Miniprotein binders against q9bqp7. Designs and how they scored, part 42

Target 1, 240 residues: q9bqp7
Amino acid sequence: VPQNWFPIFNPERSDKPNASDPSVPLKIPLQRNVIPSVTRVLQQTMTKQQVFLLERWKQRMILELGEDGFKEYTSNVFLQGKRFHEALESILSPQETLKERDENLLKSGYIESVQHILKDVSGVRALESAVQHETLNYIGLLDCVAEYQGKLCVIDWKTSEKPKPFIQSTFDNPLQVVAYMGAMNHDTNYSFQVQCGLIVVAYKDGSPAHPHFMDAELCSQYWTKWLLRLEEYTEKKKNQ
Key: E = the ipSAE of ESMFold2; O = the ipSAE of OpenDDE; V2 = 0.75 times the mean of E and O plus 0.25 times the DockQ between their complexes.

## First folded at step 3 (miniprotein)

Design q87
Fold by ESMFold2-Fast, scan of step 3:
Structure q87 (fold): chain B 240 residues (1-240), chain A 88 residues (1-88)
Amino acid sequence: as target 1 above (240 residues)
Amino acid sequence: SPERLEEIIRKLEEAVKLFEEGKIELEIWDAFLLIMEAEDLARETGDPELREILERVREALYLILEGRPEEAIRILEEAIRRLEELIE
């Protein structure tokens, strides 16, 4: 159990829609600060197993592609992910005019992959929006908060390129989602309660995306693990 | 449903195979995703009898994350056998 326990859900908030809620999705800008981001905490507290696998993958890719080829490959994966997130933000935004770029992006494999998921997404509350946990002192930038099959979720969009996936903190995706959830539930810029998560893995070849739904109980379990990672990060900083 | 249980079993069997083959380290990420997919399918059934099996599957995920794949494989194999017993 973590020494500095804090609840993921806010007892002062409701998960039901409120008439005073904004009609347009929130998009609070992420400001650079000395306060650590969710990504930084997770990257600096990777397990020995995760570090080993990442280093082995990196060395193998460099052997196959060369150092310049590896750099180009990783750059291209980053650009594809960025374009995918930009397309999703545009698609889910309640905009008055259609953009030609949006129509062209619907032809990409990743966007085709998520079509069946998007049909079940409604009631968008936040897009590409900053969250800050004022008590636990961490920040993050979440992709989306919306109803998925009638349940309000923090939704995280991921891209995968089988059979050679770009390896990041894949094991940490649930921790990332609950970290954002806990921050949003205690961030004064937001007024609603989120109790569920959704990780959507989209495929480059257009194969149907895999949705990984996280209910409140599962979110609570991963939240405990996130608190342990945050404690580990804080302890490591004290020794630096 | 029997069809849902069969899907869960197939995903867990594929995950075990990926770990045992040891061809490349990246296989562990695919195995982890398969196990998570099996867990999601089990949760969707809402069947209380699956709760104990689901907890074992979750334990296997944590063991993999902690670098203990041999113990995870043994737990997954036990979970598969228990799920097969639920299919008549």
Scores: ipSAE 0.000, ipTM 0.115, lowest interface PAE 11.7, mean pLDDT 75

Design q88
Fold by ESMFold2-Fast, scan of step 3:
Structure q88 (fold): chain B 240 residues (1-240), chain A 88 residues (1-88)
Amino acid sequence: as target 1 above (240 residues)
Amino acid sequence: SPERLEEIIRKLEEAVKLFEEGKIELEIWDAFLLIWEAELLAEETGDPELREILERVREALYLILEGRPEEAIRILEEAIRRLEELIE
């Protein structure tokens, strides 16, 4: 149990649409701040097992691909992920056109992979938008907030190559999602409540993406684990 | 080495237990880490049979991501049996 426990959900907010809600998805820019980001907290509080596995993965990949090959591989994975996110933002944004993103879409089978998921996504409320937890003092940049099969979700898009997934992107995905959720629920820039999460793993070869839905109970359970990671981060920084 | 194979078997048995407990949604990332750790531990061998077994283990990981834990458990149990035979 974390010492500074705080609820993930805000009793003063509703997950139902409000007539005064913006018709255009919110896109609040992330401001560089001394306040730690979700990704920084997670990277700085990896368990000894996670650090060991990541280092062994790196060493194995270097043995297989060579030092230059490993660098190229990781750079390509990063670039493909970035372009996939840009394409999804364009597709889901009513104010953008695909004409500006055509070349990025031509470089990836990931968009084909997520087609069956996208047909179940509607009511987009936020895209590539900054969140800040005012009380717990952390920030993040979430991918998407939208209804998935009628449930308002924080949606996180992930890319994977089946035989060689980037292990660093895998460890803490549920914690990342609930951290964004808790921040949004207590961020004055937003007026609604999110109680569900969705992690979508898209595949380079175009095979069907896998949705991992997180209901309110599951989100609450991962939220407790996130609070422990945040507490560990805070404690480490106080002792510097 | 036999020591490395014993470690792989232990990790796979832990993954099977997590899946069998029906905590797939809660423990999926822990199970993923155990499967990855088992694969990394096997990197020192060039045995074609061991490579095939690890390919099946990786298939089980993707079956978990696909929401098919029963099929994943069957594959992991078969992998454990085959690894035990390599030690014997």
Scores: ipSAE 0.010, ipTM 0.315, lowest interface PAE 9.8, mean pLDDT 78

Design q9
Fold by ESMFold2-Fast, scan of step 3:
Structure q9 (fold): chain B 240 residues (1-240), chain A 87 residues (1-87)
Amino acid sequence: as target 1 above (240 residues)
Amino acid sequence: DEEERRELEEKIKELLERAREHLERARELAKKGDYEEAELEIWDAFLLIMEAEFLARELGSPELLLRVFDLREEIYWLLERIRERRE
């Protein structure tokens, strides 16, 4: 149990549509400052399991590819992920209806992988948007907030390169989602409440993406775990 | 549905059993001083445990989640013993 417990959901907010809500998805820019990001908190509080897996994965990849090959591999994985997110933002933005969209971005295996998920996504409320938890003092950049099969979700898009997955991308995915959710629910730049999460793992070969839906109860479970990680981060920062 | 829930339970149990097998192989390798091979077995065990935890939380099974925690603690214990011997 965390010592500094705070609810994930905001009792002052509704998940019901409001007439004054903007018709264009929100895109609040992320401001760099001394407030820690979700990713920094998670990186500074990795479990023994995560540290071991990351160390071993790096050793194996360097042994297989060499140091230069490893750097090239990780750079390419990062670039592919960045392009995948850019393509999804373009596809989901209601303002991006022009035929002039980059055809190469839209024809990747990752985009093919996610087609069946996209047909169930509607009512986009935010894309590549910054969130800040004013009370708990952390920030983040979420991928997407939209309805998935009628439920408003924080959606996190992940890429998987089989057979050699980028192991860091599999760590703490549920914690990232609920951290963003809790921040958004208490961020004055947003007026709605999100109670569900969705992690979508897209595959490079175009194989059907796997959706991992997180209902409110599951989100609450991971929220408690996130609060413990945040508490650990704060304690380590005071003692370093 | 109830049948989907049963299938998920069986998958989690299979993941946990496979993780246990890797842990026991790691113990035997560690006893022989084969620490690098032991750590490879631990790596496989952790990946299985990580998947089992995610699915157990999705299923909402405190019983299976507790089994995940217990196995993880056993792996942590062995890993610390190995690291003490190697450094």
Scores: ipSAE 0.255, ipTM 0.709, lowest interface PAE 4.1, mean pLDDT 84

Design r1 (at its last look DockQ between E and O 0.72; V2 from the best seeds 0.00; counts 0 for: pae E 3.3 > 1.5)
Fold by ESMFold2-Fast, scan of step 3:
Structure r1 (fold): chain B 240 residues (1-240), chain A 89 residues (1-89)
Amino acid sequence: as target 1 above (240 residues)
Amino acid sequence: SREELWERIFELIEKGDKEEALRLLREYIEKYPDNPDALFLVAELLYDMGRPEEARKVLERAKELAKKTGDPELIEYVELLEREIEERS
């Protein structure tokens, strides 16, 4: 069976700027529907290894923090991540309504952590924007589409708080990025082509963020794995 | 064969057949010595079976291999288990 049955890149689209491209970054709202989200597909199709590791991580965290402490920890991690994403959207957005900045967020260690990455980011085309793959029928909400070191990328911002990272977000990050990429490349709300990905892991103490760049070849490899996860999700849904 | 063996190991873990899983993991490691995930699983199972000193030794090997193969995520899992063993000893 052909690996390219559903290609990640759209042959009808160019990666070069078009005169019809909006000057303001796109922010299409995510619509609730029966169509599965990227995160739901990934959560429902974890591998046996991922399930094993997640269960062990949860058990150890509960042993260390207690049930209530674990709930507080996970809530705090999600809140910090949300605030980090809000700060980045504000920093990268040219719109006045999105540029209302919280001084505390701008002074956070996470924002300091990504400063050297942000210097290489330009040409922002989408922020916190919904994508839908029209033929494969899945949706997602991507963080950012912008040029990183001159290459148009789907950029995913991650936070890490050592020594206790969130295991759920570590294994599937490349799959999440390529799923958004493939959806955007086949979504009629967008006119451009994205061929690269970037996962940026920021640190609470302000230590320099780690960029994980994904070229077109690597994205194609992860796309094949994403299609397998999507197929597994579809098969499981039929049996419910 | 490699993927089939890896899947079978997890099936045994799910069934609670930890001793048999360890035997297959050791066969896997002999054949595929560059996989730090396999060493980490050995340590997990040894700890589960009440053999924390053996688990600690295997974790040290897993951590060294993870550093060589460039797997920082696995290093974090290793350190979590190392801390649990330390606190429970």
Scores: ipSAE 0.391, ipTM 0.790, lowest interface PAE 2.4, mean pLDDT 82
Fold by OpenDDE base, look of step 5:
Structure r1 (fold): chain B 240 residues (1-240), chain A 89 residues (1-89)
Amino acid sequence: as target 1 above (240 residues)
Amino acid sequence: SREELWERIFELIEKGDKEEALRLLREYIEKYPDNPDALFLVAELLYDMGRPEEARKVLERAKELAKKTGDPELIEYVELLEREIEERS
């Protein structure tokens, strides 16, 4: 049980969009502060097992690709992910934002993969927007807040070369999503609350993406795990 | 705890005490038979100990379990280790 329990949901916020919600998705810039990001917290609180397995993976990949080949691989993975997020932001942004849709960004297997998910996405409220949890002292940059099948979700887009049919196969991604939810629900820059999460795993080959929907109950369960990770991070920093 | 056991196993591996690490991993697998990560580590240790045939048998079990659990990353690790064993054998 977390020592410093904090709710994921804000009882002072209504789930109903205020009629005054801007038609334009929020894009709050991430402020570079001393405050740790969600990603940093998760990375610094990986289990020894996770660290070991990742290091072994890296060593095996270097053995297979060579050092330069592995650097190129990691750079390409990063670039592909970035391009995918940029393409999604362009797709989900209102048409009036004259950002010349680079048609080349839309020609990817990942974009093809998510087409069936995008059909169920509506009511985009935030894109690439910063969230801050002032009480718990963490920040993050969320990909998207939108309605998925009529439910308002924090949506996190992931790229994969291999099928991830189970939410358990997404490692710490559920923790990231609920961390963003909890921060957003208590961030004064947001007037609304989210109760659901969605992890979308897009595939390079254009095969149908896997949606991993997280209801309020599942979000609450992962929120407890997130709080434990945050406490562990805080403790590690006090000892540093 | 499960975490303490893993910590101890990794400490042993880092110290180069592969035999004791292997023993603890085997005990872990007896208690928790459906852990593909543990099976993978057993296979890796066996390979590092010059026991490739035993490593292969354990890797097959790890691969099957990883597929059953839907852990594509572990499947990839198993496949990479399998290839390495084949190339060096």
Scores: ipSAE 0.028, ipTM 0.506, lowest interface PAE 2.9, mean pLDDT 86
Fold by ESMFold2, look of step 5:
Structure r1 (fold): chain B 240 residues (1-240), chain A 89 residues (1-89)
Amino acid sequence: as target 1 above (240 residues)
Amino acid sequence: SREELWERIFELIEKGDKEEALRLLREYIEKYPDNPDALFLVAELLYDMGRPEEARKVLERAKELAKKTGDPELIEYVELLEREIEERS
């Protein structure tokens, strides 16, 4: 259990009325920050098992592909992820904001992969939007807030070359989602609250993406684990 | 505790004390037999110690458990090590 527990949901927002869909999704700009990002916290608090597995994976990929081949592989994975997120923002936002990029961005296996998920997504409230937890002092950039099958979710889009049918095989992704959720629920830039999460894993070959839905109970379980990671990060920085 | 034993095993691995790490890891598996990560670690240590045939047998068991638990990331790690063992045999 964390030393300083803090709730993921904000009771003060339980009295706010449900807002109608805005004409344009929120896109809060990422501000100058001296506080850590969610991804920085997770990267600097990896378990010894995570570090061991990642180092061995890197070693074997370099052995198989060569140093230059591995660099090219990782660069291409990063670039395809970036293109995927740009395409999703274009698809989910008003036509006039991204019109000139739509054609080239829409041609990918990853976009084909998520088409059946996108049919269940509606009521987009935020896209590529900054969140800040002012009390716990962390910041993030969430991918999307929208309804999935009628439930308002923080949605995180991931690319993968291999299918991942179970949520517990998605590394730190559940922690990332709940960290964004907790920050958004306590960020004065947002007037609404979200209690559910969704991780969507899209595949390079266009195979149907796997959605991993997280209800409020599951989010609360992962929130506790996120608080432990944030606490670990904070203690490391105090002991500089 | 379970977490303390797991952390101690990785500390020994980082120090290169493979024999002691393997002893503790086998103790861990006896107490927690349904952990495919632990079996994969045994295979890694056996391979590092020049015992690739023993590693291959343990990998088959780790892969079976990883499939039952639905852990495709661990399956990828297992398959990479299997390929490395085959390339050097």
Scores: ipSAE 0.299, ipTM 0.750, lowest interface PAE 3.3, mean pLDDT 82
OpenDDE base, second read of step 4: ipSAE 0.026; ipTM 0.479
ESMFold2 (binder alone), look of step 5: mean pLDDT 80; pTM 0.745

Design r10
Fold by ESMFold2-Fast, scan of step 3:
Structure r10 (fold): chain B 240 residues (1-240), chain A 89 residues (1-89)
Amino acid sequence: as target 1 above (240 residues)
Amino acid sequence: SRYELWERILELIEKGDKEEALRLLREYIEKYPDNPDALFLVAELLYDMGRPEEARKVLERAKELAKKTGDPELIEYVELLEREIEERS
């Protein structure tokens, strides 16, 4: 158990589903701060085995593609992920229904991959929105909060190139989801309670995306692991 | 201690001393059979050393242990390596 343990769910908030509250904005912009982001905490507290696996992946790719080829590959993966998130934000945002969309972007393999998941998504409450845990002092930018099959979820969209998915895009995903969840549940800018997570892995070739649903029990288990990573980050920063 | 031996193994892997790392991993697994990460690292090293059939067998063991210990993240890594080995066979 972490020394500075804190609950993921806010006992002062209702866990009953309700309609979207128009007073709560869909998007709160992320502001730069000295407060660490979820991504930074995770990157700076990677285990030696995670660092080794990442280094092995890099070396293997460089051997296969060459130094310049590897640089181009990683740049392309980053850009594809960015465009995928932009497309999903556009598709799910009711405020963008009046804007012209890039029809070619909507025909990508990744978007085709998630179509069957999107049919089960409704009641969008947040998109590309900043969260801050006021007590634990960390920030994040979550992808989406919406109902999936009737359950309010923090939804994280991931891209993967079959048959060799980008290993970094799958590392620590459950920890990211619960970190965002805990922050949102204790962020005064939001009024609702989220207890479930969903990680959706979309494939470049259009193969059906894999949904990884996380119920409240599983979220609580990963929350404890996230608190340990956050404690490690804080300790390392003090002893720098 | 368990954690001291584990740290030594990870340092050898990072250094690229694969044969020595594999030797110590076998010793570690003998003493501490409940760590699925150890089995995964054995499989990764075996594959890197050109021993994919042995790697595949160890991955099967790693996956079963990861299921028992509730480690879905490791199952993902096992499946990634299984796919890579299959593609080259």
Scores: ipSAE 0.007, ipTM 0.238, lowest interface PAE 9.8, mean pLDDT 79

Design r11
Fold by ESMFold2-Fast, scan of step 3:
Structure r11 (fold): chain B 240 residues (1-240), chain A 89 residues (1-89)
Amino acid sequence: as target 1 above (240 residues)
Amino acid sequence: SRWELWERILELIEKGDKEEALRLLREYIEKYPDNPDALFLVAELLYDMGRPEEARKVLERAKELAKKTGDPELIEYVELLEREIEERS
């Protein structure tokens, strides 16, 4: 059990919209801070097995593509992911807040992949928005908070190229989602409660995306593991 | 698909469902026998599950594939795991 255990859900908050909630999705900018980000904590607390698998993937890719080719490949994957997230933000934002839609961003295979998921997404409350856990002192930038099939979720959009997966990103996806959830639930910039998560894995070839829904119980289980990773990060930082 | 099967395997390992992960890993290896990472995961799972003799046999296969990659660190890692299994057995 973590030494600084803290609940993921805030008993003073409701997942139901109220009259004071803004009509447009929240987009709190991420501010520079010495407080660690969710991604930093997770990256610095990878297990030896996760590190080994990531290094093996890198080595295999370097052998296949060459060192310059690997650098180009990873840069392209990063750029594709960035464009995918920009396209999703554009699609989910009210058109009045986005004066021009980039049609090129909306035509990727990844966007085709998520069409069936997007049909079940409504009631968007936050997009590309910063969260901070004021008590546990970590920050993050979440992709989306919206209703999926009637349940308010922290939604994380992931891209995947078959058969060359990002080994590292699959291990910590649930931890990332619950870390954002716990932060948002205790962040004074937000007034609502999120109890569910959704990880959507989109495919470059347009194959139907796979949704991984996380109910409140599963989120609570991953929350305990996130707290352990955060504790490990804090201890590791003290020893440097 | 290869990606979906691999992702499911990694998810099961992270959740601690080692027996189901092992079952799917063996299915993966039959379809994709050229991946040394899969063999290393099988060996590690077998060792963790108290089956060191089976882990040794899988490590021999992983060692063969690792040598073909020309990766001295991976070969050394295999040898270290093999020695650790022997010493604890």
Scores: ipSAE 0.000, ipTM 0.149, lowest interface PAE 13.8, mean pLDDT 75

Design r12
Fold by ESMFold2-Fast, scan of step 3:
Structure r12 (fold): chain B 240 residues (1-240), chain A 89 residues (1-89)
Amino acid sequence: as target 1 above (240 residues)
Amino acid sequence: SREELWDRILELIEKGDKEEALRLLREYIEKYPDNPDALFLVAELLYDMGRPEEARKVLERAKELAKKTGDPELIEYVELLEREIEERS
């Protein structure tokens, strides 16, 4: 058990909307500060096995594509992911519908991949919004908070090219989601409670996206692991 | 499938369930004996679990397979872990 245990859920909050909740999705900007981000904590506490697997993947890709080909490949993957997130924010936010968008991106294979998921998404509460856990001292930028099949979820959108992406990024996804959830549930900028998570893996070729739903019990299990990673990060910083 | 078994192994490593990861890695190696990365992961897990002599034996197997397949980068990983085991034994 983590020494600095703290609950993921806030007993003073409800998952049902109330009169003080905004009618438009929240988008709190990420503030500059010395507090570590969720992604930094996870990157700095990778296991030796995760580091080995990531490096071996990189070596194989460089062998196949060459140094320049590898750089082009990784730049293209990151750009496609960024554009996918921008397209989803535009689709889910009424405020973005008046902006000129790249039509090719809105009709990309990734967007086609998530169409069946989007039909079950409603009641959007936050998009590309900053969260901060004041007690545990970490920050993050979450993709989306919305109802999925009637349940309020922290939703994380992932892109996957077949063959698959970075191992480290893939397996830290549940920890990333619950870290955002716990922060939001205790962040004074938000008034509601989130108890569920959803990781959506979209495919470049338009194949149907895979939704990975996380109920409250599963979120609690990953939350304990997130607290251990945060504790490990804090200890490593003391010893530097 | 091979991909599903490998993904399950990686998930167990991520969760820190080293005993179950080791069990599935051994199953994977029996079905797919040409992967020296799998042998190296077995050695790493054995060392992490306080079983350095078993790790050393598996590292020798990983090194021979890496030599056969022309994988000098993996040989470097094997030699680093062999040195760590010697230094801290």
Scores: ipSAE 0.152, ipTM 0.678, lowest interface PAE 4.4, mean pLDDT 83

Design r13
Fold by ESMFold2-Fast, scan of step 3:
Structure r13 (fold): chain B 240 residues (1-240), chain A 89 residues (1-89)
Amino acid sequence: as target 1 above (240 residues)
Amino acid sequence: SREELWLRILELIEKGDKEEALRLLREYIEKYPDNPDALFLVAELLYDMGRPEEARKVLERAKELAKKTGDPELIEYVELLEREIEERS
């Protein structure tokens, strides 16, 4: 489908604050139904090469750690990410206090990693909030919408055990960000316009996080790719 | 480095830039000939690009390397793709 049939940006909306904007960040709960999530669409439309590489990585990890060790490793990675997101939500919420837990020293490293990024984040409008594109029929749960260096962004927080200096992810992180952006821009629960994205990769050892900023043009390019993945998902479902 | 070149290849595959991914995979294989996964990815890309005879030749090389390295899982992938190429020929 052409991008001009389903634009990422809503020309009827502004990214400037207005009097109707809530003073407390929005947190709309995700209601699951038959409508696919952004993550499901991306997982179901991986290329054969991406599937092969992921399966080979899993096999090597299982060989190294054992089946139980691999399960523990993946559970630990998930838990670390969850705790990192919970800490960020607490830090960015105007009425919440940051909680430190002695059992989560690794979480402290990730928090230290993002400190220099957080200095440039303000004007938080949404945290852990559901978005739905009514026309394209997909849903998502975004991490954060806030101003980064004066620009309103969909911000996605990622954790990594290894430093990755400006190397693009092998996962579909930019597509995830623009999918949330397009949904929010056309979701009646929201009144503002987001035109920029930010992927922040935080490191376990406390090394400075790497921000990957996406301007409006780059977001438009990735939006076209997201629409292709969504179309592929829809076609696969019709043929089942 | 080896790791940086590999990550660049994976990023190109993710973007769907098959021609550039293939070019870098060939450079990678010349420098690091011990990775049978790289040969299998070359075969998959060649097949996707409508070059099944070249894919079949690369699969033979991937299978031989997998046998030498004791990688039965990769041999299974090779045989599945060989069968797909044969069925669609």
Scores: ipSAE 0.188, ipTM 0.710, lowest interface PAE 4.0, mean pLDDT 81

Design r14
Fold by ESMFold2-Fast, scan of step 3:
Structure r14 (fold): chain B 240 residues (1-240), chain A 89 residues (1-89)
Amino acid sequence: as target 1 above (240 residues)
Amino acid sequence: SREELWYRILELIEKGDKEEALRLLREYIEKYPDNPDALFLVAELLYDMGRPEEARKVLERAKELAKKTGDPELIEYVELLEREIEERS
């Protein structure tokens, strides 16, 4: 059990829009701070087993692609992921219409992959927006908060080469989503409640993306695991 | 000696002594059947040694044990190797 348990959901908040909510999606910038990010906490608290398996995966990829091929692969994954997120922010922003981006929507396999998911996304509340948990002392930058099939979700967009998903970006995804959710639910810059998560894995070849929906119960289960990782990070930092 | 045996196995794998590593892995699994990493390493060695059907069977066992012990990271690794075997068969 985590020593500093804190609830993921805020009972004083609703998932319904109210008159004080802005009409455009929120985009709060990340500020420089000594407070750790969600990704930093997760990276620094990998188990010896996780580190060993990640190194074995890297070794296998290097054997297949060569040293330079692996570096190119890793660099390309980063750039394609960044471009994918930029395209999705543009598509979901009311300030820029789909009409203006029609050509680019169909040119990328990743964008084609998510078309059927995007049809079920509406009511965008936040895009590329900073969250901070004042009590638990961590920050993050979430991709999107919007309704998916009528449920308000923290949505995390992932790119993957089918069939070889990028290991580092996959394993802790549920923890990342709930960490953002818990921070947002208790961040005074936001007024709404999010109780669901969605991890969308888009494929380079345009194959239909896989949505991994996380209901409130599943989010609560991963939240406990996130609190344990955060506690481990805090203890390690005290000993450095 | 569980730790000593495990590190010895990893050392043999690093050195490329696959037959000896496989022999010790079988001994390890007999004594410590709760480690899905051991099953995964068996499957990886079997595949490298040109025994993909045996590797596939061991991967199924590794995935089942990983699900039971709550190891989603290993499940992902298993699925990568399963697909590689399928593509080549």
Scores: ipSAE 0.005, ipTM 0.202, lowest interface PAE 11.2, mean pLDDT 78

